# VHH binders against o26223: the designs that were tried, part 251

Target 1, 191 residues: o26223
Amino acid sequence: MKLLWTSQHIKVTVHIDGKVSKMDVLEAIKTRRSIRKYQDREVPEELIDKILDAAMCGPSAVDERPWHFIVVRNREMLEKIPEVHPYGAMVKDAPVAIIVCCDSSLEKIPGFWVQDCSIASQNILLAAHSLGLGAVWTGVYPLEDRVEGIRRLFSIPEHVIPFSVIPLGYPAENPGTRDLFDPDRIHLEKW
Below, E stands for the ipSAE of ESMFold2; O stands for the ipSAE of OpenDDE; V2 stands for 0.75 times the mean of E and O plus 0.25 times the DockQ between their complexes.

## First folded at step 16 (VHH)

Design Q16 (framework vhh_vobarilizumab_d1; at its last look DockQ between E and O 0.29; V2 from the best seeds 0.27)
Fold by ESMFold2, look of step 17:
Structure Q16 (fold): chain B 191 residues (1-191), chain A 121 residues (1-121)
Amino acid sequence: as target 1 above (191 residues)
Amino acid sequence: EVQLVESGGGLVQPGGSLRLSCAASGFTFSNYDMAWYRQAPGKGRELVAYISNSGYTDYADSVKGRFTISRDNAKNTLYLQMNSLRPEDTAVYYCARGPHESYIDYSFDYWGQGTLVTVSS
């Protein structure tokens, strides 16, 4: 029954105050697309911090949280990634890339780190999208030549496994939306 | 049903040019990535050129600077402009449709029947 008024409450109840709103989670999931063309524009460190904070919010097997992240902004290093990572040509054109890795010394149950790092990788994609950035997951693990190439390029120790390379930046393309819902994939009660 | 029909193949002399077309039907063309593959006699298929639905392109090293992939979404047509042709470019060329959201490789779910390109003197 108490009525509390401030000028801040008025802005919370106002429908629009410019583009002062955050993306709904279902909207982010449905509208996120792989983006392979980027503007020539820096990504602020604050946004990278927010993305990595989100990456670490995912569940992991027995809370092992085996993930580590390498943030790559150096132009020379970004340009070398395609030399060891086939089909990663767009990485050289990105202002920044994130390499998702597993530190195997943090595994508590062997073999679940793939799920753990996949969760972190998808969270990076969603968080980037919600912040107005575009990203694409380029697979490294389990392709042995890619794993070893990335490990050598970034001096990653043998007990750490590079899982994915995720270039990101302000998008310079708009692939549009797709309707991918397929009710034939849904089985009620049994197969 | 998804259909991809290639045309424009033929015999050409080394150094010549040829333009391949792929007519697409049975799907919303503008929503899909597209590619050209080729297969020389006795060899496996290899990627020649890739174009996303929104303008990203990628090329095999062997054709960079000589071949240009393009698309006309209004005509549901994929093109490959092939310049400075070499005898090594002799192959059957296939049009392919692919999904956007692969994270491991360019992947393709539908293929045309192919069109033969022969480069010889």
Scores: ipSAE 0.448, ipTM 0.756, lowest interface PAE 1.7, mean pLDDT 88
Fold by ESMFold2-Fast, scan of step 16:
Structure Q16 (fold): chain B 191 residues (1-191), chain A 121 residues (1-121)
Amino acid sequence: as target 1 above (191 residues)
Amino acid sequence: EVQLVESGGGLVQPGGSLRLSCAASGFTFSNYDMAWYRQAPGKGRELVAYISNSGYTDYADSVKGRFTISRDNAKNTLYLQMNSLRPEDTAVYYCARGPHESYIDYSFDYWGQGTLVTVSS
């Protein structure tokens, strides 16, 4: 039996070529990209702790906060994920993955746990990006074969639902930025 | 506006090789992920190979080690090098454009007309 480690109050700063760079929230949101290639370099436990702290700070329906997280660093286990997730091939090459789960015993209002776990998943992606890491959300729920595959692989009990698998690491690719602003999708006052 | 035009299909003997090309126009090719899909008669579309705009590649198990996807951003062209071809590879091959940001799969929003590959005799 061991206690889970917790992070202390620490300001996070990204270092680039000796420069200290702080990413603001809008920059983080607009420049985050799915990263599927990772350096052969370990991610420090303290960064994973910061990411999970951020994940738990999202809003949830009636504050139910139904999320649980499995942190996977074991290479053999990471290599088995593509066997049960058709679009998770990159997971086997990641130094670590986070599985976002819903504990249905914590659900206070039916069905909103999907939004709750989506929020937690996006916060993981944004937090990772702000810390100089890359990550990608690989969807599990509501695809029954993926849900049951992940459940069996990680011994997840019946009342817990695996929602997403998020591999992360130091990025080994740079997909650039996207220009997605579409004013035709904004309606003033009425449709 | 967006156009994808496949070429290079044809009849080839088992064990032979073939190279498909997809000429892209009407968008900034280097900003998009690209893929090859195929559809055999009486079957659904199957992802064959995927390449991100930053070089991540993924392959269907049935073609891994035999097919290689590549891109030439200067020529706005996607390629599929097909080696050790099998009768089961007979299909219409489609070029597809994708956004890179699907959380469930690779997703694609535009497709070409296809090019027929027949592996026979």
Scores: ipSAE 0.669, ipTM 0.825, lowest interface PAE 1.0, mean pLDDT 90
Fold by OpenDDE, look of step 17:
Structure Q16 (fold): chain B 191 residues (1-191), chain A 121 residues (1-121)
Amino acid sequence: as target 1 above (191 residues)
Amino acid sequence: EVQLVESGGGLVQPGGSLRLSCAASGFTFSNYDMAWYRQAPGKGRELVAYISNSGYTDYADSVKGRFTISRDNAKNTLYLQMNSLRPEDTAVYYCARGPHESYIDYSFDYWGQGTLVTVSS
């Protein structure tokens, strides 16, 4: 048993055999933080598969499922991402990154793909966290320079839109958890 | 209303020390990550030190080993202990609240007015 991190309310434990302690969905949601520092440790493919499985479990508009995923482990490519993504500096330090893309040819109703890919991206973050990994959503779309940069870097076809870059790794930071509940944002029956 | 008020700046000789304070009000201080930024004359604002609500800290390379960020949640106060000060540390230092869980960038949402630190012989 390997203790990854201990925060005020979170203890993430990874077993030697690769098994991770179970985390319920609410705990995952509430305790997840953006992680931008990673250990010098590879992420097993099995975990990536679980994360991608989770990524594809979300709803989409009329079940269009427009998402594609590029899994990047190549060190050179990871190091190049920050060159076209100014706020993706941490990607170069991650053992792996997932690029979430939309195939526009799969879109059935225009515009909803953003929501679809957002759901997929968030599921990646939650799944990663539940598995003892740290991740961060680095936005690509709708910033044109980032979209085109990532497109060029990964030779992404014109009809496919890179949406987000999500580096993942075992956490090397522990930012803790926050209470983000705001009752003023809740309206009963009407505004 | 969210307020951040920096203090402790001043003139100091190279090799000297200063301790900056940031008094926070108008929000649950203990629930937020905090940071110190600085802006030197003619330069952009840069991150100096970061401290999470859990006490995790990070520093710019230029200040590592010299500066220490800390917080007292009971006093709603953020601190920056600056040792071994150098002329290049001369800047207006700002206290900032955040960052948010942003998928775009590190974004702090509130800033103090800043306190001037001048390191000169």
Scores: ipSAE 0.089, ipTM 0.555, lowest interface PAE 2.0, mean pLDDT 89
ESMFold2 (binder alone), look of step 17: mean pLDDT 83; pTM 0.834

Design Q17 (framework vhh_vobarilizumab_d1)
Fold by ESMFold2-Fast, scan of step 16:
Structure Q17 (fold): chain B 191 residues (1-191), chain A 121 residues (1-121)
Amino acid sequence: as target 1 above (191 residues)
Amino acid sequence: EVQLVESGGGLVQPGGSLRLSCAASGFTFSNYDMAWYRQAPGKGRELVAYISQGGYTDYADSVKGRFTISRDNAKNTLYLQMNSLRPEDTAVYYCARGPHESYIDYSFDYWGQGTLVTVSS
């Protein structure tokens, strides 16, 4: 696997089951699917680092960059997530999960941290897909019971808000791609 | 017009087995997650089993190890195999269509008419 980033030349090579392929941005966006079944296979720390680098490259309101990330690999902790997140059952079977958080002390403009964390969450999904991994966004904010459950489980401070839980791993399911283009949602010049 | 039509319900003895079917039409079945819900008399709807388009499955704790959800995309049909049935499994069972890419829970926009399952002696 090679990931090269320079201002002059960008090269991304995707390693999939020992094979090398190059996935362009539009292909990644169109073929990314929610993956809820994972192989019993560890995800290297180097790939997590690449994913988190991509997460932090998204735009944020007034460049406030309020994100913090918790990387969870501990099996006992992953197994406890479904107790506080009723639709996070797949997390217990994932090799790793990323919890996207907002540090409210970094907020410069009220309320836009939700968009900031949404962008970071989607970048995690796209980056994971580009690296041959599968992931799914399981929503936490604004459901107060889940926010407080995740906060307590991971000792998250009161000024930090857990936004999403994203389990990821090498995929053990292969959902087909979609074509959801709807021209009725496009208006030229005016509504 | 989206249609979901359940079949296979009936009276069965405790410890028995029953298989439910749901015939789907009016949409591309393979693009959607599917689920079985049930509603016992006087209670709200309970998610029983869920299956993604890629084959991920999720079950209510009350039915884990006893029920199996499956799908046949070529036939646009969803199944629920129910084994070791108990009196408390008595309910109307509903087939439901879910979103294919929700970032918040499972969400269902269409349900069938339901099929009654009665577990008694």
Scores: ipSAE 0.592, ipTM 0.763, lowest interface PAE 1.1, mean pLDDT 88

Design Q18 (framework vhh_vobarilizumab_d1; at its last look DockQ between E and O 0.67; V2 from the best seeds 0.59)
Fold by ESMFold2, look of step 17:
Structure Q18 (fold): chain B 191 residues (1-191), chain A 121 residues (1-121)
Amino acid sequence: as target 1 above (191 residues)
Amino acid sequence: EVQLVESGGGLVQPGGSLRLSCAASGFTFSNYDMAWYRQAPGKGRELVAYISGGGYTDYADSVKGRFTISRDNAKNTLYLQMNSLRPEDTAVYYCARGPHESYIDYSFDYWGQGTLVTVSS
């Protein structure tokens, strides 16, 4: 067994008899990759609940929280998503997908829902990664054919806007990472 | 710095096979998604096959079942095995390198010079 204790800003990772606890947040952010290949293995409802809890923890414009989530496990429906989402081919092979939507009736400031749903979508990716799952954000909005296709498939009403489709599962690939830090993007005091 | 060099193109009869190679250098090959694109005379460039750093693959409907993309990360080489070739497969084939992450499409930032594949009687 190994137990790591660190300063006040980092979570402890513990390995006990093959069980892994939570991943440090900076590690999660730096090591998360889009995963498009999944094991043929069920994702427990409890993990989906934790992921969606995390999705809803993000800030939103004036706390409008415009997001809704459709959890898709039905094989027939998952297999139909690629018919309307050209870059969603991996969804057919995922055990589950989450569709992030905006309910425009909850919008308090027009147009900020895009930021709100982006925050929720990224939190889904990070939470899935921290739980040992792989996920990929497949963009829907603002590509109108994808928006209408997903809306049609899932009977999403006109005032609700599908934003992203996020398939997830236990990963069957590890694409690696690279260092993307670019100090030239950092401006001190002014441009 | 980044170099992608395709090879293996040529003239082949309908029903024949070719194997394309793309030698990559100037970057950590295994960290990047890769793809083959093609451009037929007078047409736009289209995605043929995609492979992630971890081995996920996707294919255009027009080549599915006939073409196989693969990679050898130890040799920094991308491959396209093309079987059951048809005249409509005639095109310049390009090796393409993906950026780190994209959420709307299979986005690519570098292409090679291309290799010509001609399928004709």
Scores: ipSAE 0.505, ipTM 0.783, lowest interface PAE 1.5, mean pLDDT 89
Fold by ESMFold2-Fast, scan of step 16:
Structure Q18 (fold): chain B 191 residues (1-191), chain A 121 residues (1-121)
Amino acid sequence: as target 1 above (191 residues)
Amino acid sequence: EVQLVESGGGLVQPGGSLRLSCAASGFTFSNYDMAWYRQAPGKGRELVAYISGGGYTDYADSVKGRFTISRDNAKNTLYLQMNSLRPEDTAVYYCARGPHESYIDYSFDYWGQGTLVTVSS
């Protein structure tokens, strides 16, 4: 470990494969990929803070902003996630994971918290990518066994709904970009 | 055109070994996640093993410790080394390609024709 203290005031330079990368928003959106293999490197607290700041900047129905986040760094807890999430095996090897939750007591309009938490989840993925990290969204809601498993594992209250588990770290894989533009899905003036 | 062609299946006795191969063409192999699925007689398709472009692997509990998935990006080939084979491993084995952007599971967009593995005396 270089640092024994995870000070939020430490300035951090972001690197991708030992290189400093800057990208605009369109580049970030087009080049972000799900990353499931991570370097054995600590993610600084200040980068997590930047990611969570970005997560909370998304639009929200009636501005209810129902999201809460659990930051998990404890190795024993990360290793237990695959026991309750069948596609979460990569979490055991990640240095950190963020659990996106909805606090239903903050809900002002029924059902739109799903879109709100989806927006927060995607912002986490984009922010992580822009900062030189890799991440993957592993879905929890609306799969009831995963919801209940994550709830019990992290002592989440009944009025709070775990929505997604997002492991993240410095990437140890580099998948290519996707070329997905399909003009047949664009309708001019009407269907 | 994306093509995935499996080979290496056959009849083997319980406790035996087989190595399956999948020859990929029509795309940049190293940019895609790959998987082996199987379909036993009268059953649905089951994920057996998964490998990312960078080498992250995941296995079904039923095959963990017995099967090893690997890839040779220079040869555009996916492998499944199957050891300690059991009668319940009898199935058609399918190679699958995935762009790996599903947020609920591993997703696949192309599949091979399959290769039959029969474990019986």
Scores: ipSAE 0.668, ipTM 0.814, lowest interface PAE 0.9, mean pLDDT 89
Fold by OpenDDE, look of step 17:
Structure Q18 (fold): chain B 191 residues (1-191), chain A 121 residues (1-121)
Amino acid sequence: as target 1 above (191 residues)
Amino acid sequence: EVQLVESGGGLVQPGGSLRLSCAASGFTFSNYDMAWYRQAPGKGRELVAYISGGGYTDYADSVKGRFTISRDNAKNTLYLQMNSLRPEDTAVYYCARGPHESYIDYSFDYWGQGTLVTVSS
């Protein structure tokens, strides 16, 4: 079965052999949307590996790479995430979720881990999209209730900080794209 | 100019039903997430229902199973079907547009003027 999802601005093709039509980086960035509805279809481990590889390719402060990833496929656990994450309702319907965490013991320069994990999270989203998957960034940090909820649920050590939950799956919605370019935010040479 | 105009509010008895509509204009409706909010007297504005551009829906716990958000992109119209209405559903209901993607929560930047729903015997 060949799956083709198209919108005015998004085109994703998945071939029957599991090969995905690749998009260039600018296309991926421009056409990526948060996807919250997923097909009842498993995501191959190979795709998750590619996504996680991409997640680890971003820069970090002094190359500290503080990120850890929890890959969640267990249905029971996926169904529990919304209980502690109000913005994570869609997670229960996803075939897989990636929890991005920071190991604070790996932090070399204080405070930059947020940027590091953000870069990793965004790379997950872009990689997923480029591979024909849909994903959404559901923020955990710095909301204490969500941080502690996810921590408890997944038995995450105290020195490790859950940062984001990213459900992934083959898209079952096509929200289109929006133009967010704002020339008023561009300053030449000076403010 | 972006415009959202709610309609369909009114007085209804407990257990009754209403269907709210929001007519959208001034933007590509199908590309935007939409939501219904409500504000009861003396209370803050709260999210009632959310619908993505692609049709994903989410609801406040208080309205789950009773309210249904939907959209007709061809008509640039957002709907809220409200069944089994309760006195506590009394509020001004607002249509909202969500132009930006938020990784924290649903985000909205444009609001209608609201339509009053009163549930009373």
Scores: ipSAE 0.624, ipTM 0.833, lowest interface PAE 0.7, mean pLDDT 92
ESMFold2 (binder alone), look of step 17: mean pLDDT 83; pTM 0.834

Design Q19 (framework vhh_vobarilizumab_d1)
Fold by ESMFold2-Fast, scan of step 16:
Structure Q19 (fold): chain B 191 residues (1-191), chain A 121 residues (1-121)
Amino acid sequence: as target 1 above (191 residues)
Amino acid sequence: EVQLVESGGGLVQPGGSLRLSCAASGFTFSNYDMAWYRQAPGKGRELVAYISSAGYTDYADSVKGRFTISRDNAKNTLYLQMNSLRPEDTAVYYCARGPHESYIDYSFDYWGQGTLVTVSS
């Protein structure tokens, strides 16, 4: 609830410079890495609000915007996530995690919510990185045991589908960047 | 060509120690997550230990506190220090290369030939 109040009342102020903004976006995309080690520091609510604002700005099918977000700061709850997510061990060490969910009652075109929630998840990762934080996407959907485990743990109703769990914090690791450009995957005019 | 070559396996008594090595070639070792898997006779492969390119580690519950995964990027070598070995640790141990950016698991795309560890039973 506290975060919900902040999200509904906060105005995100940004200082935009065309040159810096273009470099910052490409730099963020190219240098973002999955971060699984976090400093023992809390993340301010204001930064979480900025991240969630960015998540909601992604495109969605027919602008259905089916995403809902659960912000988890409770240590006991974070420590229970690895019990239902086998590759979520790092979540117990994070100061906060965001669970990306789809509310199926908001679907205008069935089935596209997966792309919608993928876009929201990636925007969370990019926004976190741009704000000096590290995060990692730990997948939930479509793995049925993870979906039901997370649903049960966070009292998520039947019509809402947990999609991803994204722990985040100030990074305690600094992995190098990847050179992934592969021109063989680019086809001009035809396959 | 990507190549992973394990070594260091052998026969050891219960309570003993072994250090496994994996020599990597054909790729920029420091850019990749690495893991040790094992396969006991008649069983499927299971993840034993994982280390990211950035040094994050994870272990199977069965080996926590007994095994330590580490890497030497200058030597392109992955290690598994195995202490307090038990008969149930008997298996072929495989070195694996995987991407750090998996969002579903600690996925791996190349595997070594394996090295046999036998804990005297």
Scores: ipSAE 0.429, ipTM 0.734, lowest interface PAE 1.2, mean pLDDT 86

Design Q2 (framework vhh_vobarilizumab_d1; at its last look DockQ between E and O 0.01; V2 from the best seeds 0.00; counts 0 for: pae O 12.4 > 2, placed apart)
Fold by ESMFold2-Fast, scan of step 16:
Structure Q2 (fold): chain B 191 residues (1-191), chain A 121 residues (1-121)
Amino acid sequence: as target 1 above (191 residues)
Amino acid sequence: EVQLVESGGGLVQPGGSLRLSCAASGFTFSNYHMAWYRQAPGKGRELVAYISSGGYTDYADSVKGRFTISRDNAKNTLYLQMNSLRPEDTAVYYCARGPHESYIDYSFDYWGQGTLVTVSS
């Protein structure tokens, strides 16, 4: 038998039952911008987990999926990144950074790990954007000084190659849009 | 089209101050990241200061604490406030525009013609 319980005026459920706005894939791709200024606000671990889940879902040459990720939240470590990355100054002000790495022991076909790690890096940027965060890809590979600097700073083994450093946080800047469609770069049937 | 015009250069004494301006036209200034570069006699071009569309700033180690980059979006103008000037700051100073989606550096697509700063007794 069903019991009916109506002794309270509950408004919380009505308030929470609003529609959740979601960014579609094309909107995410076209509106994503590099964000270098972040709010002083923590990024929940649940959002980092969602971002890394998305990063690992990209295509990979012969499905080798050589990606490994270092999640850096330690302020002292974030502050040292600009010492080894000349364009990483914003990292010290980010609440978190992800270092995308290639584990060469997982490589099944020579050289394609670069595209694999590029795909993972872009998926991090797109996933972050779709979740209301801002991020920027600061490149490491193939610049040997940056590769060795990041390796030493984070105790990365010799068989692992740091590929990119991606600081992320809630955005504190809103760069404008870009219109990059260039029909002169589209060739029908032949070059 | 896109135009960047630097001004405010000149001769100053060591320890002096100078403010450079860059007047931008032909694009929506507020949507772009901006920078100051310099080139000293016999040296390559180096980044001095950077400012994003949202106000994130970055500085060369040689100028940190002495120079301040700022922007006035209503006036389409970029500034570089230069304090405690040293003889080694002598250079032609260039402003630069960029959308900054480079994943290895701060990329720029337009530069001005430069303004000369000479720091000498």
Scores: ipSAE 0.669, ipTM 0.826, lowest interface PAE 1.0, mean pLDDT 89
Fold by OpenDDE, look of step 17:
Structure Q2 (fold): chain B 191 residues (1-191), chain A 121 residues (1-121)
Amino acid sequence: as target 1 above (191 residues)
Amino acid sequence: EVQLVESGGGLVQPGGSLRLSCAASGFTFSNYHMAWYRQAPGKGRELVAYISSGGYTDYADSVKGRFTISRDNAKNTLYLQMNSLRPEDTAVYYCARGPHESYIDYSFDYWGQGTLVTVSS
């Protein structure tokens, strides 16, 4: 783990190591649900490391890898996130949250960072699920008020764009399975 | 109103150097990607150098090692340092505004009027 950036309550890190999940990838994808209720149980750092490793394994445009990750465990900070993120109420109940950010200084092709960070965010969700954790993607970008709110709260530099806040914890709910397959959204060869 | 005004062009001998400037106004310069283009007589406009809002740079192969793109956000100015100039570098050079760093937009939407660079013995 490389510490890239620190403030009073946050750590921006780059982590490059991980272990293989026991859950099949298709199973992980199909069974993943947004989890917004968490147990009063801490998430081991090892799991966060694995999740962050997974987050960095996704493709990016021209391999620009523009992502940064703020790992938030501070209770006070977690409780403040809902103040600037109206749909982030569950964050205050999570033992940890990951804020996915884009460093624009790493961006090679304009605009693709959104895709890159989306992939990273999704990988976080899948990895978390595969490890027995629950998580939810709370969107920050492109809503300016949320972007700026998170930026101020965590003293994020102007050239770094907060993209998503992902609370994580051991699930205290089971939403069940969903069938989201829609053949009407599949077009063969042409629209 | 968004404006880009290039300057610094002129006549220079082969092997010489020039520094182009682009004065930007009407927008938050620091939040935008920028680029230099050039158009030689009878040729199409081509990308010469790119600089992101965060400072990432890229260059056309033909100018790598010779040209340097930079920006001064405090002065709202884009620069192109051109060293070891060659006759084939003769062109009108254009400053271009790229997308805002926070948006998915792949186009350059504003251009200056250009400044002529002539490399000749």
Scores: ipSAE 0.000, ipTM 0.233, lowest interface PAE 12.4, mean pLDDT 88
Fold by ESMFold2, look of step 17:
Structure Q2 (fold): chain B 191 residues (1-191), chain A 121 residues (1-121)
Amino acid sequence: as target 1 above (191 residues)
Amino acid sequence: EVQLVESGGGLVQPGGSLRLSCAASGFTFSNYHMAWYRQAPGKGRELVAYISSGGYTDYADSVKGRFTISRDNAKNTLYLQMNSLRPEDTAVYYCARGPHESYIDYSFDYWGQGTLVTVSS
């Protein structure tokens, strides 16, 4: 569907150089915060596409790329997520959420899909931040009740494993940045 | 340096109300998420209520509709209004500081000493 919708569009806008692409990667990593309060403002489809493109750029075990993404904009579905995800209450207030899933039929090395989907999830957070959006990773796997609840709610087949639910939107809070560097966590040569 | 001081606990009858306060110092209060936890005798600490720096709130199911968390950033103070109190609400209540970058549950790095709430006739 990505091939069809992107090939059918002509962008009418004149590009404003650098506005979206100016954030340094170290700045993005250091300043990204979990955002749980969102403006009443739609997130353009184009931004979601950029975020998912970034999510798929991550490395994976032997290039297995086991990830699939469900984009949820339907209000009724977003409002049902907290019923099966007790710490996902902010999802009902987000304009959109992305569910990161593993298709186990794509695994080439058993069990590394968790790292693969973690990489994709973090890339979603960083890409959203670089585009002026706020997001939060709400954990699903390996919590069995959450996995089964999300699978049931979105009709996810048995061989596909929901990993994370990531609500996002234009932020309505600013937690600020923090200095979290701890030299005691660094070990030279050995423990 | 970081200090969280709870107050407002006491003995109250079932159905009664209490308002807990938490005075915060040693950090820029408005930048942090805050929560109330409680610990009943013989139990672990459990989350009661959460408020983000931006004002998003969340509650344990056992207290929804009865408790209200709020903050006054000008006074560096966190509050918990507890209404319709039940004997099961008897616990030491703790003020806790975020922000948190946990993808599972809320995470907090500083705690107060607690204030005892006893609900009994």
Scores: ipSAE 0.185, ipTM 0.540, lowest interface PAE 3.3, mean pLDDT 87
ESMFold2 (binder alone), look of step 17: mean pLDDT 86; pTM 0.856

